# VH-VL binders against Elongation factor P 2 (efp2): the designs that were tried, part 30

Target 1, 189 residues: Elongation factor P 2 (efp2), of Mesorhizobium japonicum (q983m5)
Amino acid sequence: MVKVIASSLRKGNVVDKDGKLYVILFAENIHPGKGTPVTQLDMRRIGDGVKVSERYRTTEQVERAYVEEREHTFLYADGEGFHFMNPETYDQVAVSEAVVGDAAPYLQEGMPVQVSQFNGIAISLVLPQRATFEVVETEPTTKGQTASSSYKPAVLSNGVRTAVPPHIAPGTRVVVMTADGSYVERAKD
Short names: E, the ipSAE of ESMFold2; O, the ipSAE of OpenDDE; V2, 0.75 times the mean of E and O plus 0.25 times the DockQ between their complexes.

## First folded at step 22 (VH-VL; framework fv_ebrasodebart)

Design y1 (from w3 with light chain A89V; at its last look DockQ between E and O 0.86; V2 from the best seeds 0.53)
Fold by OpenDDE, look of step 22:
Structure y1 (fold): chain C 189 residues (1-189), chain A 121 residues (1-121), chain B 108 residues (1-108)
Amino acid sequence: as target 1 above (189 residues)
Amino acid sequence: QIQLVQSGAEVKKPGASVKVSCKASGYTFTKYGISWVRQAPGQGLEWMGWISAHNGDTYYAQKLQGRVTMTTDTSTSTAYMELRSLRSDDTAVYYCAREKFDFWGDAFDYWGQGTLVTVSS
Amino acid sequence: QAVLTQPPSVSVSPGQTASITCSGDKLGDRYAYWYQQKPGQSPVLVMYQDYKKPSGIPERFSASNSGNTATLTISGTQAMDEADYYCQVWDSRTDWVVFGGGTKLTVL
């Protein structure tokens, strides 16, 4: 945490306001011909998405929070959370379920993940866009169906429900998007 | 898969109200917000407002203030948009869209299929 | 209120590079977002926070934002890229979200 003047803030910066973190989405320095210069900050509160607009004097001190973004490797999950390791320093960080959120089912050991940290606490993750899983359940293939036919429901090895082409059978490894579990292609491994 | 499924088309008279639903699935509903965007025939996109599924906070477009109400039902993962005092120029396709509010989330990354609302006498 | 101006149409031949601009006062100081919309379909996010691509967006899509102009660039344009494209920003003064007027990209 560092105090900086409001006029120095830019979009993408994170500030602490009343114990909450905000991402700056827009910053404008206004220098009226008459009056005191001000900095307009439009911000989004991290965690619940509340959008706020604040105006500061340009020279007013604001608490800036520095967010560090580093690539980590996912190791394992336990009662303490999801554990990641910095491949350069070998430092480990535990990330809460709240932060991991819907990404949890897609995490695999050894997966590279972008971790954003504030004061050593992980606040966000970015997973690879694609991941490979085995289809463990799906409907039987109907005769006459082709790859261009309608997709059928399936369940992946991580429990995620998705839709796959008719020709995909249980036991087949498939690539899916980690954002929404959508089918991409049959795995080539 | 992440999906936003909206209610069906509506035909309304001027002065009436319409309430469009948007059922979300495939993600933790309360970890995101929902925005509503409409598009008149042959026209561009117009933002109507936003609601947090986490705390219920709302923000409406100024031009619609007092005429629009957005709500959520967390038990059914459904968002609702009510527009009152309908006019002919409210005829449009209405979209719900998911808006992230995690550290990187400030865009509409998933959209409903749209709901056509026709206002005619 | 922020105003975003887009050209109404852009035409390119297959394989060429298409550039769609979005202009606004101090737009470079805001995050820009881009959406693709094909006829009869819902918009699809193709770019967020100026230059970041959502999952599933082809590598040929890129974007930048500086000064008063955000630009969506499609290299090696394909027929499937024919669509309307909208830029979008956040503005707290009146409407929190503002869209550009949209650009129709035609692939000849």
Scores: ipSAE 0.298, ipTM 0.774, lowest interface PAE 1.4, mean pLDDT 91
Fold by ESMFold2, look of step 22:
Structure y1 (fold): chain C 189 residues (1-189), chain A 121 residues (1-121), chain B 108 residues (1-108)
Amino acid sequence: as target 1 above (189 residues)
Amino acid sequence: QIQLVQSGAEVKKPGASVKVSCKASGYTFTKYGISWVRQAPGQGLEWMGWISAHNGDTYYAQKLQGRVTMTTDTSTSTAYMELRSLRSDDTAVYYCAREKFDFWGDAFDYWGQGTLVTVSS
Amino acid sequence: QAVLTQPPSVSVSPGQTASITCSGDKLGDRYAYWYQQKPGQSPVLVMYQDYKKPSGIPERFSASNSGNTATLTISGTQAMDEADYYCQVWDSRTDWVVFGGGTKLTVL
């Protein structure tokens, strides 16, 4: 963690204030004709989205967080969390279930994932946009005189519930969006 | 599948209040914020306010201070917006929108279908 | 007292590149966000934090933000891209969230 003067802060920088991380949304250095020069910071707290707007003297020291982004490879999950390896250094990082969150069912062994770390602790992940899963449960649609052209409920091999086109049967491998499990296409195996 | 499902259209008289619900599903409700945005007929988008489902903190648009209340019920994953002392210029479609606010992203990434509120004279 | 200005309309031919601008004081020092709204539908996020793309948004969408102008660019524009487009910023000088007035994109 590095102390910097407030006037050096820019959009996208991350600061530590009282043990909480904030992303700078906007920083403006204001040099009034009278009075002390100030830096106006609009910030968003990571974790709960609280927005704050604060003024600092331009020379005031602020703790700028060192946040490192590195590609990792997903290995496995266990009782200590989700384990990733930096493919260049072979260092392993355990990422808590809380940080992985709703992305957890989409992780697959060997998947490249962008991991952001604050002081060696993972604070967020970015998965590939798409992943392939088998449909394990859905109606094996009967072609008939019914209005069944809309998407139907399905359960993927990772347990995610989604909607698929009516022609998709159980056992079909499908490509889905890792953000929400939405169907993209049949897998090209 | 992430969804925000809002309550149905409402017709109100001037001076009444309206409470619109927004039922969230497919994600961890308490890890996100909810903004309310309205759109008068033929007009653009107007932000009304925000609530954190994480801790219940709120911020309201200044022109609506004193007339609006936003709440959540975490047991039902539902956000509510109540607008009081309705006027004819409150006629609009009212949207709820989810705010993602992790390190890698933010924005209003999922929106409800909208609730038409008509304030008739 | 508009703080975020968009042209009311933009027209392009199918297959051409559409550019939709959003202008504001020191806009490049803020994160810009873009939403698409088709008639009778809710807005859909198409770009966030200047240039980042949500899942499910086609590769032909891109965005930039510099100086006083953010730009949404659609290459190879298709008829399905006809919609109203809104830019948005976070700005504590107002009520935190500011939308542009919207731009109607027409694909002729």
Scores: ipSAE 0.545, ipTM 0.816, lowest interface PAE 1.7, mean pLDDT 87
ESMFold2 (binder alone), look of step 22: mean pLDDT 91; pTM 0.940

Design y2 (from w3 with heavy chain G105S; at its last read DockQ between E and O 0.89; V2 from the best seeds 0.77)
Fold by OpenDDE, last read:
Structure y2 (fold): chain C 189 residues (1-189), chain A 121 residues (1-121), chain B 108 residues (1-108)
Amino acid sequence: as target 1 above (189 residues)
Amino acid sequence: QIQLVQSGAEVKKPGASVKVSCKASGYTFTKYGISWVRQAPGQGLEWMGWISAHNGDTYYAQKLQGRVTMTTDTSTSTAYMELRSLRSDDTAVYYCAREKFDFWSDAFDYWGQGTLVTVSS
Amino acid sequence: QAVLTQPPSVSVSPGQTASITCSGDKLGDRYAYWYQQKPGQSPVLVMYQDYKKPSGIPERFSASNSGNTATLTISGTQAMDEADYYCQAWDSRTDWVVFGGGTKLTVL
């Protein structure tokens, strides 16, 4: 972290306030004709989503947290967490299960992932929007079902439950959204 | 997949209360918030309030202060919105929506199917 | 009171580029969000934090935010894009959440 003057802050910046991190949602420098110039900040507290509005003197020092974003490749998961490697430097970073969260089922070996780090600690991941998995379970296809028919329940190889078109059968590889497991298309590979 | 499933339509009389439920699935409930947004017939979206499923903090629209209560049940991953002292102009479709609060994104990214609440004498 | 202003309606022919604006005081210094709502359906997030697309949103959707105006752009507009579009922002001068009045996009 580094101290910066309030007037230098912009939306998207992260600041430390009272030991908690906030994302700046809005920043405005106000120079009244009479009075002390101030910086208005609307911020969202990371972790619980609480929003706060604060005013600082424009020259007031504020702790800014710098978050580094780097592309990594997912390697494997173990008891210590999820391991990623920088494809350029080959440096590895372990990411906790807490940080990975709901993204865990969608991680595949070799997958490029954007890793955000604060003070050397991985704090966030951004996965590719799409990933491919095999359908391991689904309802039988009935004759006469067309693409316009209702999707049927399915289970992917990673255990994620999704819905697939009627023509999809077990063993078929499908592309799904990593955000929610929703079906996109049959894999072309 | 991620879903927010809301309770069914309600018909209420003026002065009554309504409690709408929103059951979340497909994600870690306590890592997100839930906002409630309503839409009167033929009108735009109106934000009602927010609750953090992480810590239970709430923020209500000023217009609804004292009349609305939002709660969560983490054991069932369900959010609730109670609106009291109903009046005709409360007639609307009520939506719950997941609100992210991670480092890089915040939005109402998933919405329930909506619950029609009709207030009529 | 802080208000986000949208045109009530926008019309485009199929294949044309549709632009829906959202205007607010210093909106460009805030984050803008966009939601699509088709008749009888729930809103769907189509853009967050000015220009970021959620998963599943077609590439033809894009957005920008500068000055006092956020703009949602739909290139190669399709019939399925016909819907109401709402912009949204965070603003502490209000209840934090501010929605625009909505724009009905008609694909002729």
Scores: ipSAE 0.827, ipTM 0.933, lowest interface PAE 0.5, mean pLDDT 94
Fold by ESMFold2, last read:
Structure y2 (fold): chain C 189 residues (1-189), chain A 121 residues (1-121), chain B 108 residues (1-108)
Amino acid sequence: as target 1 above (189 residues)
Amino acid sequence: QIQLVQSGAEVKKPGASVKVSCKASGYTFTKYGISWVRQAPGQGLEWMGWISAHNGDTYYAQKLQGRVTMTTDTSTSTAYMELRSLRSDDTAVYYCAREKFDFWSDAFDYWGQGTLVTVSS
Amino acid sequence: QAVLTQPPSVSVSPGQTASITCSGDKLGDRYAYWYQQKPGQSPVLVMYQDYKKPSGIPERFSASNSGNTATLTISGTQAMDEADYYCQAWDSRTDWVVFGGGTKLTVL
């Protein structure tokens, strides 16, 4: 973190205010003919999404957080969390279950993941848009139906429930979106 | 599969109240916010208010202050919007929409199917 | 009060490039978002934070935001792109969420 003056802040900057991180949504410097110049900040608290609007003197010091984003490789998960390795430095980072969240079932050993860190602590992840999983449970194939027919329920090898075209049988490898598990296509293997 | 499923259409008299439900599935409900947005017939989108499923904090559009209440039930992953003292100009489709708290996302990324509320004498 | 202004309609032929504008005071200093709404359906997020694209949105969609104007661009427009499009921003001065009036895209 470094201290900066309020008037230097712009949308997308991150600030630490009383131990909480905020993303700047809009910043406006107001220089009246009389009175103290101020910076109006619209910002969102990262932990709970609460939006606030506050005024600062333009010269007031604010703690600016710099967030680093680096590609890592997923290794494994254990009781301490999800472990990733920077492929250039070989440093490992443990990411808490809370930060990984709903992305957890989509992680696969060796998967490249963008990890955002603040002061060496992982605060967010971005997975590849697509990943391949086996369908372990679904209704038997329906011959003669097309991919445009009604989708049927399925369970993937990672436990995620999704919907697949009628022609997909148990044991089929499918490509899904990592954002929500939605079916894309059969895997090319 | 992420889904927001809303309660069915309602017909109300002026002066009544309506409570619309929005049941979330396929994600960790308490890590997101829910906004309510309405759309009068043939009109654009109008934001009504927001609730954090994380802690229950709310804020409402100024024109609806005092008439609207938004709540959540985290045990059922359900958000509710209650609009009181209904008027004919409250006739609209009411949507719930998810807002993500993630560091890099704050859009309304998933929307419910909408609930038509008709207010007529 | 904060207002986002969109043209009521835009018409293009299939294969052409469609541009939908959204104008607002200092909009380029705010994040802009775009939603697609087909008749009888709920809105769908198509662009966020000025230029970012959610998973599953076709490559032909792009967006930019500078000055007072955000622009949604659809290259190689297809019949399935026919819809209403709404821009959105965050603004504390009235209510936190402001939507544009919407633009009907017609593909003839």
Scores: ipSAE 0.636, ipTM 0.869, lowest interface PAE 1.3, mean pLDDT 89
ESMFold2, look of step 22: ipSAE 0.618; ipTM 0.865
ESMFold2 (binder alone), look of step 22: mean pLDDT 90; pTM 0.934
OpenDDE, look of step 22: ipSAE 0.703; ipTM 0.890
ESMFold2, look of step 23: ipSAE 0.624; ipTM 0.869
ESMFold2 (binder alone), look of step 23: mean pLDDT 90; pTM 0.929
OpenDDE, look of step 23: ipSAE 0.702; ipTM 0.889
ESMFold2, fold request of step 24: ipSAE 0.632, 0.621, 0.559; ipTM 0.868, 0.865, 0.838
ESMFold2 (binder alone), fold request of step 24: mean pLDDT 90, 90, 90; pTM 0.928, 0.927, 0.927
OpenDDE, fold request of step 24: ipSAE 0.826, 0.826, 0.822; ipTM 0.933, 0.934, 0.932
ESMFold2, last read: ipSAE 0.555, 0.612; ipTM 0.839, 0.863
ESMFold2 (binder alone), last read: mean pLDDT 90, 90, 90; pTM 0.928, 0.927, 0.925
OpenDDE, last read: ipSAE 0.823, 0.817; ipTM 0.929, 0.930

Design y3 (from x6 with light chain G95S; at its last look DockQ between E and O 0.31; V2 from the best seeds 0.00; counts 0 for: pae E 11.6 > 2)
Fold by OpenDDE, look of step 22:
Structure y3 (fold): chain C 189 residues (1-189), chain A 121 residues (1-121), chain B 108 residues (1-108)
Amino acid sequence: as target 1 above (189 residues)
Amino acid sequence: QIQLVQSGAEVKKPGASVKVSCKASGYTFTKYGISWVRQAPGQGLEWMGWISAHNGDTHYAQKLQGRVTMTTDTSTSTAYMELRSLRSDDTAVYYCAREKFDFWGDAFDYWGQGTLVTVSS
Amino acid sequence: QAVLTQPPSVSVSPGQTASITCSGDKLGDRYAYWYQQKPGQSPVLVMYQDYKKPSGIPERFSASNSGNTATLTISGTQAMDEADYYCQVWDSRTSWVVFGGGTKLTVL
């Protein structure tokens, strides 16, 4: 971390406030005709999304945190968390369940993931938009149903529930969006 | 799969109240917020307010202060929006939307299908 | 309260580039978000934090934000892109969310 003057801060910067990290969503320097210039910062706390608004003197020192974003490869998960490796340095980082969140079911060994780190601690992940999984459970195909028919419920190999076209059967590998598990297409692998 | 499923259409008289539900699924409900946005016929989007499913914190649009109440039921992963003292100009489609507030966003990334509320005498 | 101004309509021929602007005081100092809404459907997030695309959004969509104007650009516009587009920001002073008035994109 480094101390910077409040007026130098911009949206996208990360600051430390009371031991918590905040991303700046809006920064404005206000120079009243009368009075002391101030910097208005609208921020969101990383992790739980708490919104805060702070006003500083423009020359006031604020703790800025530098966040590094690097591609990592997912290795495995255990009781200590989710483990990723930097493919360039081979350094490994453990990421907590709290940080991984709902992305956990979509992680696969060897998957490239963008990891945001502060002081070597992972604070955020970005997964590839798409991932492939096997359909392990779904309703039987009804005769006469076409691709334009309503999707049917299915369960993927990672336990995620989704909806698939009628022609999809158990054992079929499908591509889904990692954001919400929605069906994209049959895998072509 | 992430989904927000809202309750059905409502027809109300002026002065009445309406309570719209929004059932969330496919994600950890308590780690996000829910915003409500309405759209009058042929008009644009109007933000009504926000509630944190984490701590219950709320923010309402100024125009609706005193008339709107947003709540959540974490046990059912359901958000509720109550609008009181209904007027004809409250006729609109009402949307719930998940508010993305991780490191990378402050956006409404998933929306309910909308609930039409008609206020007429 | 922040005010966002959009043109009420924009028209383009298929294959052309469409640009939809959103203007506001010091908008470039805020993050802008964009939503697409087709008739009878719910809005869909198409852009967040000025220029970032959610999963599933075509590459032909891009955006920028500087000065007082955010711009959503659709290259190689297709018929399916015909919709209303709304810009949005957050005002922390009031914790309000503000939408633009919306722009109807017509593909001729």
Scores: ipSAE 0.427, ipTM 0.809, lowest interface PAE 1.3, mean pLDDT 92
Fold by ESMFold2, look of step 22:
Structure y3 (fold): chain C 189 residues (1-189), chain A 121 residues (1-121), chain B 108 residues (1-108)
Amino acid sequence: as target 1 above (189 residues)
Amino acid sequence: QIQLVQSGAEVKKPGASVKVSCKASGYTFTKYGISWVRQAPGQGLEWMGWISAHNGDTHYAQKLQGRVTMTTDTSTSTAYMELRSLRSDDTAVYYCAREKFDFWGDAFDYWGQGTLVTVSS
Amino acid sequence: QAVLTQPPSVSVSPGQTASITCSGDKLGDRYAYWYQQKPGQSPVLVMYQDYKKPSGIPERFSASNSGNTATLTISGTQAMDEADYYCQVWDSRTSWVVFGGGTKLTVL
C-alpha cells in the first residue's frame, strides 16, 4: 500500500477505503472559482461489485494498493472458485467467479495464467492469447466447399459459441482466441 | 443459458404507477447488479437506475427525481422497477440489463426482451 | 451535465469501413462501452472496456478510446450490421450511466 493524494487517482487505480478494496472507474478534479478543490471518485468494490461515489479534498491522502503480477497454473474449479497454483512455491489461490468472468470457459488444467494479486487476493487474470478446443457441433462439411465460403456457427467443447470456416467438421480441434472464442486456425495435432 | 424475462406490456393513465418485473435465470442472481434502461418511441437509450441483487443498494438517475423504486426478490431471482406519477413522456420500452462484473467497470452483457409501457389519457 | 455526442447517422457501402464516434470531455479517462440495437430488438453489447470484444462478436468490429473520443470501427461492413449504435460511459456528475444519443448505421 502507498499513501497518495486524492487528486493523483486515475481510472484503474485500486484504493483501500474502510478496509475494502475499490477499483477507480472515474476520477475528476473539480476547482470551483471560489472554494475548496475536490476530487470526485466513482469506484467499484472488489468482491461484490457495489458501486460507490465519493468526494475527497484534492489533498486528502488515500491508500493506493500495490498489485503484484505472477504466473500461476490453473488446477481446477469447484464450489469455492477457480484454483491456481504458483509453480515455484506451490501456494494455491482461489479466484472468484466474478474475477474470472467470461474467461472461465477457456481455462484448461495446466494452463499458465498471469494472476494479479493484492495481499494474496486475486483481482484479475490474463490467459494465454490462444487455446485449443474441439468443435462439438456445426454443420457438416460440404464436399468441394472452399475456405472462402461464409463462416458457419459452431459450438466448442467448452460450450462457447463461435463461427468457423465451412470446411471444419464436428470433432475437429481448433485454435481460438481466449478473449472472445474467435476462430484462428485448425490445431496442428 | 442466461436469460432475463420481463413482464408483459402495460397501458396506464397519467398519474398512475407501473411495476415491471425481470426474472433472471442461468446464473447466480445475487452475484450481479441489474440496471433499468428505457427507450421512448424513436428515441435513444436512457439509463434509469441500478440495484445490487446482493444487498439491495440502489442508485437512480437524477432526472427521475425519486419517482422510481427498484427492488429484488432473491428467492425468485426477480428484479422489479416501479415508476410512479406517470406522464405521457414516460411512454417507452423498459429494459432490464445485467451488469458484467470486471476489474475496470461494468458492461450490460444480457438484456431482457423489453416491456412496452404506454401512458395515455 | 455530461453529454456523449454521436453523429445521428453514418452511411457506408457494403465492404467499406464504418467509423462511429462518441465525444465527451476526457472520455478516455473512463471505460467506453458500445451497444448495437436492431429494429424491434433489445440492445446487444458489442464492445466493452474501450476495446474488448464479447464472445460471438465478429472480428470486423473494433474500438478505441483516447482523449475526448471513443470510436467504434466496423471493417468490411455487411448488411446485417445495419442498426443503431450507442456508446455508454459512467459519469459521476449526473448519474452512474450515460448513453450517447445513438448513431443509425445504414448500409447501402
Scores: ipSAE 0.007, ipTM 0.490, lowest interface PAE 11.6, mean pLDDT 84
ESMFold2 (binder alone), look of step 22: mean pLDDT 90; pTM 0.932

